# Ledger of designs, part 18: VHH binders against Uncharacterized protein F14F9.5

Target 1, 296 residues: Uncharacterized protein F14F9.5, of Caenorhabditis elegans (q9guc9)
Amino acid sequence: TSYSTSNGIRLMTFNIWNSGANVENGQQKIAKHILMVNPDVVALQEVYANVTRNLTLMLGHPWVAVERNHEYPDTAILTRHVLIPNTNLSTSGAVGVKIMLRTGFMIHFWSLHLDYTSYGPYAANNKLVDKLDQIMAGENVGRGPQIYEILNLPMMKKWMEKVEDVPIFIAGDFNGPSHLDWTEQTKKIHGDWVIRWPATKELEEREFSDTFREIYPNVVSDPGITWSTVNKFNPEWNYTIPEPQDRIDFLFYKGPVVPYQILTYSGCEKPQRIPFHSKNDYPSDHFAVFADYTFI
Below, E stands for the ipSAE of ESMFold2; O stands for the ipSAE of OpenDDE; V2 stands for 0.75 times the mean of E and O plus 0.25 times the DockQ between their complexes.

## First folded at step 5 (VHH)

Design q10 (framework vhh_podentamig1; at its last look DockQ between E and O 0.02; V2 from the best seeds 0.00; counts 0 for: pae E 17.7 > 2, unsure alone 61.6 < 65, placed apart)
Fold by ESMFold2-Fast, scan of step 5:
Structure q10 (fold): chain B 296 residues (1-296), chain A 122 residues (1-122)
Amino acid sequence: as target 1 above (296 residues)
Amino acid sequence: EVQLVESGGGLVQPGRSLTLSCAASGRTFSTYAYGWYRQAPGKQRELVAAIYGGSTLYADSVKGRFTISRDNAKNSIYLQMNSLRPEDTALYYCAAGWSIGYDEDSEEYDYWGQGTQVTVSS
């Protein structure tokens, strides 16, 4: 089977770090790296007003965009395919839409950016706390409820009823790890914690598959870290304590597709660490993640 | 589980060609990306070319001059370098893993060869 056939699709998730504001020529660099990866659909996070307009102009025809319906969009979807009118959905942390591919196949696609406050891995890995409740504070207040909001929209329930015919993808920055990554095998590097992170666990319970962990099931040899490219040490305590490095950017799917490849991407040059990052060619503090699927 | 050994480097004059080879041994994972990276004196290490599944990626500086290829029967990855320039002088590394691009975390989780020197001189 040729993975470059019209029966395939490439999906990408890309947190664009304050809409490219942290590096010189950031928006041009965002567009450049999207074109180098050459995806069909892109989930974007950290999107400010008018950024998708600028990006689609730089990407050229036929690229189009939809933003979360808010004065500060934060999440957006870019695609070289057709956005179906009147199918866009917005929640507190996400935008979703129905897309018709040039092949005639349909997909439902979500871009999300979950709450960034009370980052659990920071507390757990550096042993700043010794009670599970303290680690889970951000999950219970922000990130968990935001996943629940998406899954319980009336239209999303309709999409789920049709999932055997039209696949659903949920892509984005979860601001938390996977329950599949903080296991007995990895607890030594996670402050001796095994944590069933609620956002990813809720998706698993609704029968969404984690594309990266499906293709790379060994969490020790293939951790799939996506944050951070530039922030390697905790700025507290004179950078003597490592910043947690985690897989927090995911591609989930449900329905009649089969993934056959997934990779992280950080461009061709080594990103310089904060504070020397301003001339980085790769414009983000997150790795992008992209995956290839075939329709069945 | 993967070991990588580079060969084919050397001294060449500008405008000439070289082919680098990377022999992979052990269990290879078909979903891994394989890449050629280089580090010139006084410069950061950079990704030159990557091959993953049926797709390839090239740095802007080498696009149209370099070609990456894979021979699955021989478990080998190749970099054919045409129209070489003095700026291509570097130590060239072969790498394999779940990532495309260079970050310091890739040193820990990717498999790396020892490197082969390419010198392009007057």
Scores: ipSAE 0.734, ipTM 0.892, lowest interface PAE 0.8, mean pLDDT 86
Fold by OpenDDE, look of step 6:
Structure q10 (fold): chain B 296 residues (1-296), chain A 122 residues (1-122)
Amino acid sequence: as target 1 above (296 residues)
Amino acid sequence: EVQLVESGGGLVQPGRSLTLSCAASGRTFSTYAYGWYRQAPGKQRELVAAIYGGSTLYADSVKGRFTISRDNAKNSIYLQMNSLRPEDTALYYCAAGWSIGYDEDSEEYDYWGQGTQVTVSS
């Protein structure tokens, strides 16, 4: 049965792993799992050209899409509601749009895919690394600046000015963990590091809420891992070194909504690990994340 | 912690129906997804059905035949299984957690029952 409330909304972020290219019938499976979750809005990452068109065709009416650009979108937004014309925003790693829900509520919604290079947890788990700057390398030149780019857009500032009337959601693959997850309580599993990851910290400072940590405040019992469904060991080391598993896919919100549920998702069938992933029913190397909110 | 106890399993003939029950106790969370998983001999554990925030999800293999439901007053989850098939034979587990789907590496973050055996045979 599908979720339907007069004042509710379900949002999903879904890194579709190179548009499903790594599994058989990947695009069909992407559509399948979107329909299984049946969100109101989906933030897509790793979207290739023409993929949103294919997905909307498979999803059927009333699904529509906006993408960052046509040549190489990377990020896109799907919704079964109404995209407001001429409200699209784009940055190097994100697309935003105003959406009118069929219930009449309005939202501002971002799908982001931050830079993937110099993944911090690799350095953190390297015993030879003794400087914080080594861990922050990708944050300082990539992910951090990309968050600032979104937040500093003139139209985003306008959205933030009206946030009391229209909530803003920022969803996507941050390619970095949360400062809320790398704490004194969890330092043992993070190379003995406590890290204030800039991307999530910046959003917090701008009074965005991390939906998952709001719902699940205990970082030990409820880690909310989104990376990875299939990447468990590093292939560069002949799968002998464990891949750091972290929560890197987020749903942030600001404005007059209250979350009451958030879950990670990886389908019904267990995904097989790399390199045996080709027939996986679930088409991503990320857990998807979806959350339910009530307008207040 | 959440404790889950399954019941209702048994031996049935193909085409028959069976209802599984899962009683939850302890610190239960309304925000958790609750679900039924199953593991057949020699096969991987798989999600059969989940219920979360008034929504339900079913595996393709059971869609249209199984129904998951919950009774909040009884802190219980149910799985109505109709039109049972031999391939439905498995140990069925009740689970609760913040994740929908099964991952061996994340199993420690879910709460599981001990399981109830369902055998479908002529």
Scores: ipSAE 0.855, ipTM 0.933, lowest interface PAE 0.5, mean pLDDT 94
Fold by ESMFold2, look of step 6:
Structure q10 (fold): chain B 296 residues (1-296), chain A 122 residues (1-122)
Amino acid sequence: as target 1 above (296 residues)
Amino acid sequence: EVQLVESGGGLVQPGRSLTLSCAASGRTFSTYAYGWYRQAPGKQRELVAAIYGGSTLYADSVKGRFTISRDNAKNSIYLQMNSLRPEDTALYYCAAGWSIGYDEDSEEYDYWGQGTQVTVSS
C-alpha cells in the first residue's frame, strides 16, 4: 500500500455531495470509501456542520479533522497523521493546515471548494453563445478571486517561500475545468472554445503542477472526468441538452515530491444516475481523485 | 451499433391520441436507456420521456398525458400520446444510450432515429 512506504504519501479529494444526504447511509458509505482508498490525507467538500465528527468516529483512531472556520464548514481536511497546532488557515472557500506524517515528512495541504455559480461549460456548450464574457462570468466574480485569496494570505506566502523544504498541495472541487483540458486539440468537444480558465491558470503561473494532467498529458485518451457520476442530463429533465462532463476536481502540488499514480474513483459498483441514485454504494455525484507521491 | 426506426407520426386533431413506435436492432436491447425527444421549429431538442429497467421519467409538459413503455420481446419502445395539443407539434426522435460500461458513460444517447413528425392542428 502507499501508506506503508516510508517516503510516500497518498492524497485524496472527495466532494461528498451534501455530506452524504442524497444516498441512503451516505456518511457510512463516505467513511467506507475513504477506508477503501486508504489515503493519508483527504480533502473534503460539501461538509455540513458536525459531519467530520461523525466521519472520524467511523474511521477510528488516529483519524482527526480540521474544518474551515465557519458555521457551515463546506471544506475540511481529514488525516490519520499529525495536525500541527496553530497552522489552520481559512478562506471563503478553503481550509489549509500543516501536517506531519508519522514518518517525519511534512506537507502543507489545502482543501478547496470554489464558487459554483455561472458554470462556464453550460455557456460554452450553448451554440447561441458567441461572447467570451458570457462564459467567464463565474470566473471573474467567484472562482478567480477565491484562488487569489488563498495565494495572498500572509501565511501562504510564507509556505510558498519554504516550498523547497515542505511541499504544498492544493486539492478540491474547482467548479470549473482546467485550462489544460480546453485547448485547440479539444475545442470540438467544448463548443469550439479554447478557454484559459483563470483558477487553474493562476496556479500554473505560480508553478503548481496539475497531477492528473502531468501523468496523463493526452486529454483525448485520458479526459479524467470527475463531474459527474450521476448527473448525465439537466436537473429537471425538461432541458434540451445533456449535462456537460468535465474534470473539475484536482490535486495540484508544488515542492519536492514526484507523483507516480493518480486515479478517479467511484468504488467498484457503477453508480446509478439521477434520479435512481439513492441506493448507490458510491455516495457522491463527483468522482473522487486520489494520487500517490514520493518525497525527494 | 444500434439502429432505431421510428413510426406512428402524422397529422392529428387536438385532443386526439397517437402512439409512436421505435424498433431497435443491433447490440443487446435490454442494456440501453431509451428516450423520446422532440424538436419543434425554432426550438432546441428536448427530452419527452425516458425508460431504463422498471423506471420511467417524463417532462413536466407531458406528465399525465404521455406514457413511455418497452417490449423487450419485440425490441420496441413506445410513446403513447394522449390529449394532444398544438404545442406537442414537433419532430419526435427515439434515442438509445449506452447506460452501462465505462467507455460509453459520457454518451448516454449515442444513437438516434431519423425522427417521425407529429403535427397537431385544428
Scores: ipSAE 0.000, ipTM 0.130, lowest interface PAE 17.7, mean pLDDT 83
ESMFold2 (binder alone), look of step 6: mean pLDDT 78; pTM 0.791

Design q11 (from q0 with S31T A33P F98L S99T S100Y D110E; framework vhh_podentamig1; at its last look DockQ between E and O 0.02; V2 from the best seeds 0.00; counts 0 for: pae E 17.1 > 2, unsure alone 62.7 < 65, off the site)
Fold by OpenDDE, look of step 6:
Structure q11 (fold): chain B 296 residues (1-296), chain A 124 residues (1-124)
Amino acid sequence: as target 1 above (296 residues)
Amino acid sequence: EVQLVESGGGLVQPGRSLTLSCAASGFTFSTYPYGWYRQAPGKQRELVAAIYGGSTLYADSVKGRFTISRDNAKNSIYLQMNSLRPEDTALYYCAKDLTYGYYEPLTEDEYDYWGQGTQVTVSS
C-alpha cells in the first residue's frame, strides 16, 4: 500500500536477482512487487538488457526508466515521476539521475550495485583468516573505489553543493555490510571482527545518513538483514555451512528530507531457500528495502 | 543435465571483431560467476573474462578489447571480442561456478561446469 502525501516520497531499492531469472515468471513478479510497494522511485540492480523496457511496459504509464547503459545496464532507476533529460550519470557500478516529482519537488537519485568480488563476511567468518586485509580485499579494490568514483564525479559534487535545496539519495546493493552494523555488540556473530566497512563509512563521512540505522538505532534488536531471502547455506559445502546474513542493501540520504518509515520487503509469502526457490513469489535473493520520507 | 554450449567462433582477420555465445541449459541462471576461458595450442587454459553479479573481470591481455555480458532471457553469456590479434587464437570455453563467493583470481578448478569450446582463429 502506497502512502502518498503532498510532501512525501517512497523510495525503494530492489536487487532483482538477474532480472528475475531464478524464479518462474520472474519479470512479472518483479513488476508485481514494485506495484505492491508502489514507490515513487525504485533503484534496480542486476538489470539485463531490455528488462527496463519490459518492466515499464508491465507497470504501465507513467512509469519510466533510466539505465546505466543499454548493453548491460546492471543498475537502473524506475519512477512514476519525471526524469529530467540529460541529467543521468553513470559509473562502473551506478546510475544517477535528477527526478522531478509531480508534486514539484526535485531529487537526485542514485542506484548502485557495488562490486561483488571477495565478499568480506566470508573471510570474516573463516577461522583461518586472521588479517584484516583479507577481509578488506574486495573493499579496497572494488566497493570502496566505486563509492569514491560516484562521490568524485564533477556533477555529483555540484549536486552536493546544492544538497540543501535538492536532496540526494543513494540506494542499492552495496555487496558489503555497514560499519554501523559490525560493532563490538555484534562481533560474536561476525567472527569476532569489528569492521569499518569503507563504502558505508565514506558515505557517513560525507554526511549521508543511513535511513535504516537512523530509524532503528539498535543493531542487535534490529539487524535489518537484506541478504538473503534464499541463500541460507553455502552451496560449496553442500548447504551444510550457514551463509552469513547481513544488511547490504541500503537507502542513504542527504538533504532536506526526514525519514519516518523503512522496511525490508520480501512479499507476503515466505521465500523458499535455495535450491527450492524456483516457484517463489518474491523473485529476489535480496530483501528489498523501501522507505518513506517527508520533505522539510 | 547441466549444459553449456559455446558458439560464434571462426576464422577472422586481425583487427576484426567476433562475438562468442554460451547457451546454458539444465539449470537456472544465478548471480554466481560465469566465465570465458581459452586454451591456445601448447599452452595452459587461461581466464579471459568473468562476470559475477554486476561486476566483471578481464585478463590483462584482453582488457579494453573484450567485453563479457549476459542475457537473462536467453540464459546466455557472451564475449564480445574487438580488435582481435593472432595471439587471441585459441579454443574458447564457457564456464559456470556454483559458489556465491568470488575471490580473485579465478582458477580453472573453481568452475564446476564447462562447455565443449568454440575455436577462434585470428589470421591474416
Scores: ipSAE 0.006, ipTM 0.249, lowest interface PAE 12.3, mean pLDDT 88
Fold by ESMFold2-Fast, scan of step 5:
Structure q11 (fold): chain B 296 residues (1-296), chain A 124 residues (1-124)
Amino acid sequence: as target 1 above (296 residues)
Amino acid sequence: EVQLVESGGGLVQPGRSLTLSCAASGFTFSTYPYGWYRQAPGKQRELVAAIYGGSTLYADSVKGRFTISRDNAKNSIYLQMNSLRPEDTALYYCAKDLTYGYYEPLTEDEYDYWGQGTQVTVSS
């Protein structure tokens, strides 16, 4: 028993938590859960040397991979379809490529992992700062500039020129929430903050759609938390202060597709929290996110 | 918005069967995964079964005895419970969630997401 994808595509984003090193048999478990979700294309984050080579061997034919062009890749894309030669793009936080689906349709696909330092929700939710500019300073050093880098890449501008024919997807771990999720309706659970997070806001200004929030527009009833499965309390304060729980893994799209389903995924077993996580069946501290789209 | 109403519970002897029903109202019924959870007095809630489309998940404690199914035309989810045991005694909840698999609510507004439940008592 598996999902039907006959006239569409299933996309997944999956932060694999230090390449599965935090969980027994982690890489085998990563491959197992990818197969259980049965996606067409996977954005991976926290990818270290030789990991995609091992994963594609475990997933079997016809799975192939492309990694960010760096000695420590961090981001990668897996697919059951064809990677078009000489279309690979790399930035400081992302890898992008053109993919030809078995159906003959083409897509442009990005996997990203934005800067993890100066995590905004931690400072905001725990009231560690009292000025918005202090939070924005953290966003403007890494995460915001990394989104601008992708959007201003010359080849990406060419992909944008053809977006009415070939859709563009941007998937990954943003290490920050959506500006759509930190609103007046949710400020009571966010340390009384309303924050227009710049990475997701910039994508909206370039007319990318947040798949999850498009399908589930109510932030209160459908928060869609993706971090964390195992980090519920901050370990530096002896697990006495709650760790902010946020939706930080996104699937964005632009172009001639219509999303009809998006879900988070954590497998079927209750995840054991840190420090009792080593035997967890689900190998990540992030929920995976997967979505189904039809072509127009 | 979607409302869930459970039914089919009752008193049943060990070894017998019972079928629970969960009726949903509203739009986008087929959009969500649905799960059956249970809670005995003084214990935390546990997932017993989940369904999304034709895919199903079962807790080890009920695997082989319980079967979850759905009828999208009737906006309904079912749990067929065979070979019932005294330890299956609990209030059974139907829940819709955005997580395919195990889910633990993080908010006080649990009643916005979960039905009222149906009591299952297995006793001779």
Scores: ipSAE 0.382, ipTM 0.676, lowest interface PAE 2.0, mean pLDDT 84
Fold by ESMFold2, look of step 6:
Structure q11 (fold): chain B 296 residues (1-296), chain A 124 residues (1-124)
Amino acid sequence: as target 1 above (296 residues)
Amino acid sequence: EVQLVESGGGLVQPGRSLTLSCAASGFTFSTYPYGWYRQAPGKQRELVAAIYGGSTLYADSVKGRFTISRDNAKNSIYLQMNSLRPEDTALYYCAKDLTYGYYEPLTEDEYDYWGQGTQVTVSS
């Protein structure tokens, strides 16, 4: 409509919890919440085969999609703008593409879903765990190498060389917290650990900015929790012990943009917890995250 | 004022039974999930049982021995505890809206809170 900003962009990351299978009318609700947020580009995680076809039909023109190139995509990107042909990149946990806005601005955009196994906060919050490598088991095998895979693709290196012309965004479910959130100031709520989580640390080393933490630098007053809307007690212990709550869904950027807003999103109705979630209006166990940027 | 009051705890021998009660007031009782939680000395608080509508949930350690129920006319939630074991010794709490883990502060707009608890001690 006439109220869209010509030099701005709204990006969203949305883990859609088994493609909406855990909630009644889940795919319809996924599409509804995308429309309510009104983003320009969406990073999706937990995408089943054929789900992006269904979602783009529900969203309507001009929404289009690209999926990770695999029989089980898991990650996808939706946009109401132009996917530039022959720029699709796929890794073991991510899909990337170049997008041109109708205004002529261009971005490079990644949707990622990092490995979920050996989730470090479970070990770190176990009082019997006293060695770092017990906590880092899933980081050095799965999640860290998956970030390395993205950053070292030949085409990604070319995107990085031109980042001051075309910004790069990396969005998604990291299945692990930020090193910026597990600090000396917050260690008491993290099993008394300060941990330099390698996936987010590697992005910081390449000068990507964590949008949420840039806008909200105080980790105590603004924790930014994205896991979980519905899982407050751990399902592997039949919901009898606390589930670690962390920020594990991120929007990173590098290049000529400035962020001016970021929010966690779970709709307007408070979700009911597992196992009472099946009629939730918000169809996911993650908060979505959306952010607004201005091109420079 | 939203209020939950637990009662029915005590000292019992192993193998015996107790019924815990939770009287609720100050809100529309039938629209919320409820949980019973317990905390043994030196351990984290854990969910024991929950009820919402016609659905119930139990910790594995109590399945088949404990039963949660509610009486909408009396605004009350109950925990029937059979075949009690020394491991069931704990302070038992009732909560509205199934409280989150200890990483989340409770807020007025969530209407989550703990009662004062009722002690159950299972010992010979």
Scores: ipSAE 0.000, ipTM 0.220, lowest interface PAE 17.1, mean pLDDT 83
ESMFold2 (binder alone), look of step 6: mean pLDDT 79; pTM 0.800

Design q2 (from q0 with F27S T28I S31I; framework vhh_podentamig1)
Fold by ESMFold2-Fast, scan of step 5:
Structure q2 (fold): chain B 296 residues (1-296), chain A 124 residues (1-124)
Amino acid sequence: as target 1 above (296 residues)
Amino acid sequence: EVQLVESGGGLVQPGRSLTLSCAASGSIFSIYAYGWYRQAPGKQRELVAAIYGGSTLYADSVKGRFTISRDNAKNSIYLQMNSLRPEDTALYYCAKDFSSGYYEPLTEDDYDYWGQGTQVTVSS
């Protein structure tokens, strides 16, 4: 491992929209945008089997990957650093691994993609339900249990015991907003709902920090929308159902790091909306999110 | 690519029942969420019910009266409509659930993809 005066790390989360299948040359464009962002570690979602092999070939040495252990991986981690053997973990919605950076620092890193069924913001914003318990049904069946599965995994409990020495990152597509984003200040754009979304609330209770909201605490001025780049609210006369625009892709951390920068990313060209998206330079319907941290 | 074809509509008296069927052609049926939408003439299209796996969601106006189900062996989605009311009168469409990000805004050019719809008229 080479010694550097840099004690920083760049982390990225990137839902790659059906493994790049919705855009011409999608996988090549995914690799291109990863290289443009220049991250140390990438959480990927919507990963088909063997897609990471193609991506690591395009990214070149020293990029390596680990996929969730499943016939449809869905989640994967890419890094230009060292994946520590026998530390990869899989749950129903996530893959985690220990990484040794070139600086000699160690991190524990999770890429997750939570269940997308019974999407609460869609129901709430379109007033499809009149009771909070109906919205929470989706959280209790899919997304909530998937967060609890990660946090209660025996090896994750060991990582938590060492968190004061080795930071833990949980990055990915939560398929739900933050409890920090659906507040009294934002209820007018959320079907008049104030909702304490369980997945992000559970991470806060376990003392994980939401990097974006820590750096940008004002939800009104800095909403940080990550979904969607290609399907937004359209007031045109023939648009029948507005899609809620939400921050659903997060970078959470716990342990001896300090974030100092975070951005949402969709490349240099404005993506064309569905159905005109096939030639988009930016290959995803999600914004990528990347953040810079300093070790302490 | 999935093609959706709706059937089962008709003219019925208030209080009666109808079952709508949506036949899907193409692969990967089971991994997609599906929904039923309806549109009355001159009005915006609204979501009625959605299903993915064992999870279901219903609009308040139909909760307790309508049931959505799927048959993966037949690549079909169903909407069982009980206790029909005049205000249920609309053209009914089935479509992929938009929450997954795999949807498209519905336009007249998209009718073949989403289907032509099936007309339900509830009147005496």
Scores: ipSAE 0.000, ipTM 0.128, lowest interface PAE 18.0, mean pLDDT 80

Design q3 (framework vhh_podentamig1)
Fold by ESMFold2-Fast, scan of step 5:
Structure q3 (fold): chain B 296 residues (1-296), chain A 122 residues (1-122)
Amino acid sequence: as target 1 above (296 residues)
Amino acid sequence: EVQLVESGGGLVQPGRSLTLSCAASGFTFSYYAYGWYRQAPGKQRELVAAIYGGSTLYADSVKGRFTISRDNAKNSIYLQMNSLRPEDTALYYCAKDWSTGYYEPLEDYDYWGQGTQVTVSS
């Protein structure tokens, strides 16, 4: 195979920070940065009513969207390719769909946004808890069950049966780090914790590959931080406690593709941190992540 | 019993046309999406064209040259292939896309026919 555009695909995950509301001209800037990255498929998080309609109008033909089936979607998928009718799947934290690329290859694609409450890194890094069981209890109220829900959907099980022919991608904001990132090598910067975070561990057990960590296996030299571009101190305590900086936005894959490039993205201009963020060119408090794959 | 039977293949010269047919039986034809796939020796099977309800989709390599159509009254799918090239040489398969078939009873397999050989050579 070759790493050419004729047999390649670019995937992006992008938490759009309250649908662009925190930055002047936020939705226009979201569309601008999507076009600058030039992806084939985009997983979006923090998507509220009418936002995907506005974004697809700004992106222009042939961009189309599918939203999680809910009054407030939160998750959505954008693509310049074709959404296959009647393949839309929704769970409490995610939307999935089958996409036909113009090359004739098909993919199954999930956009997810896991529960944001009981944020584990904050408790661990700031020494707010002293037992692993307390952190795991937080993971079990939303994030862990939400991953289990996706993987145990009847239609997802059918997608898994066809994975040797049609690859599956799971992309999004996990609101938690990877078990690959909180290791003996990094425990000094993580409050002396080694934590095998359950959401990413579950995907590994189902044989999904973490694209970033596959390409950059050294967690010390290549941390791949995605949270946060603008949140450096926790506002709850008058900005006196550092906000944990972690990789919490992931691109997972399974099936007949090979990743060859991945980047974290925040545009060309360094974002100003809170509270000076309103005129930022890059409209999110998350880094976007995009990766290039070739079909084998 | 679900069956898809392809026909219409053959040997043709470059630049000529050929029409493939796919006859379906054993299920409610009009409720499903259908595709034409091809596989050349030593290569992976690839989707050439698909029909999903009233919409049609084409791989870049055949766009503008091939046309997919359906006739629900005859339970048939067609692939009209114009301006054939040597690189179109392959075994062509008709398949039902199970992912669009949410009607009772739910079918959970792609249904592949026997295939029909298309050879483009002088």
Scores: ipSAE 0.000, ipTM 0.183, lowest interface PAE 19.4, mean pLDDT 82

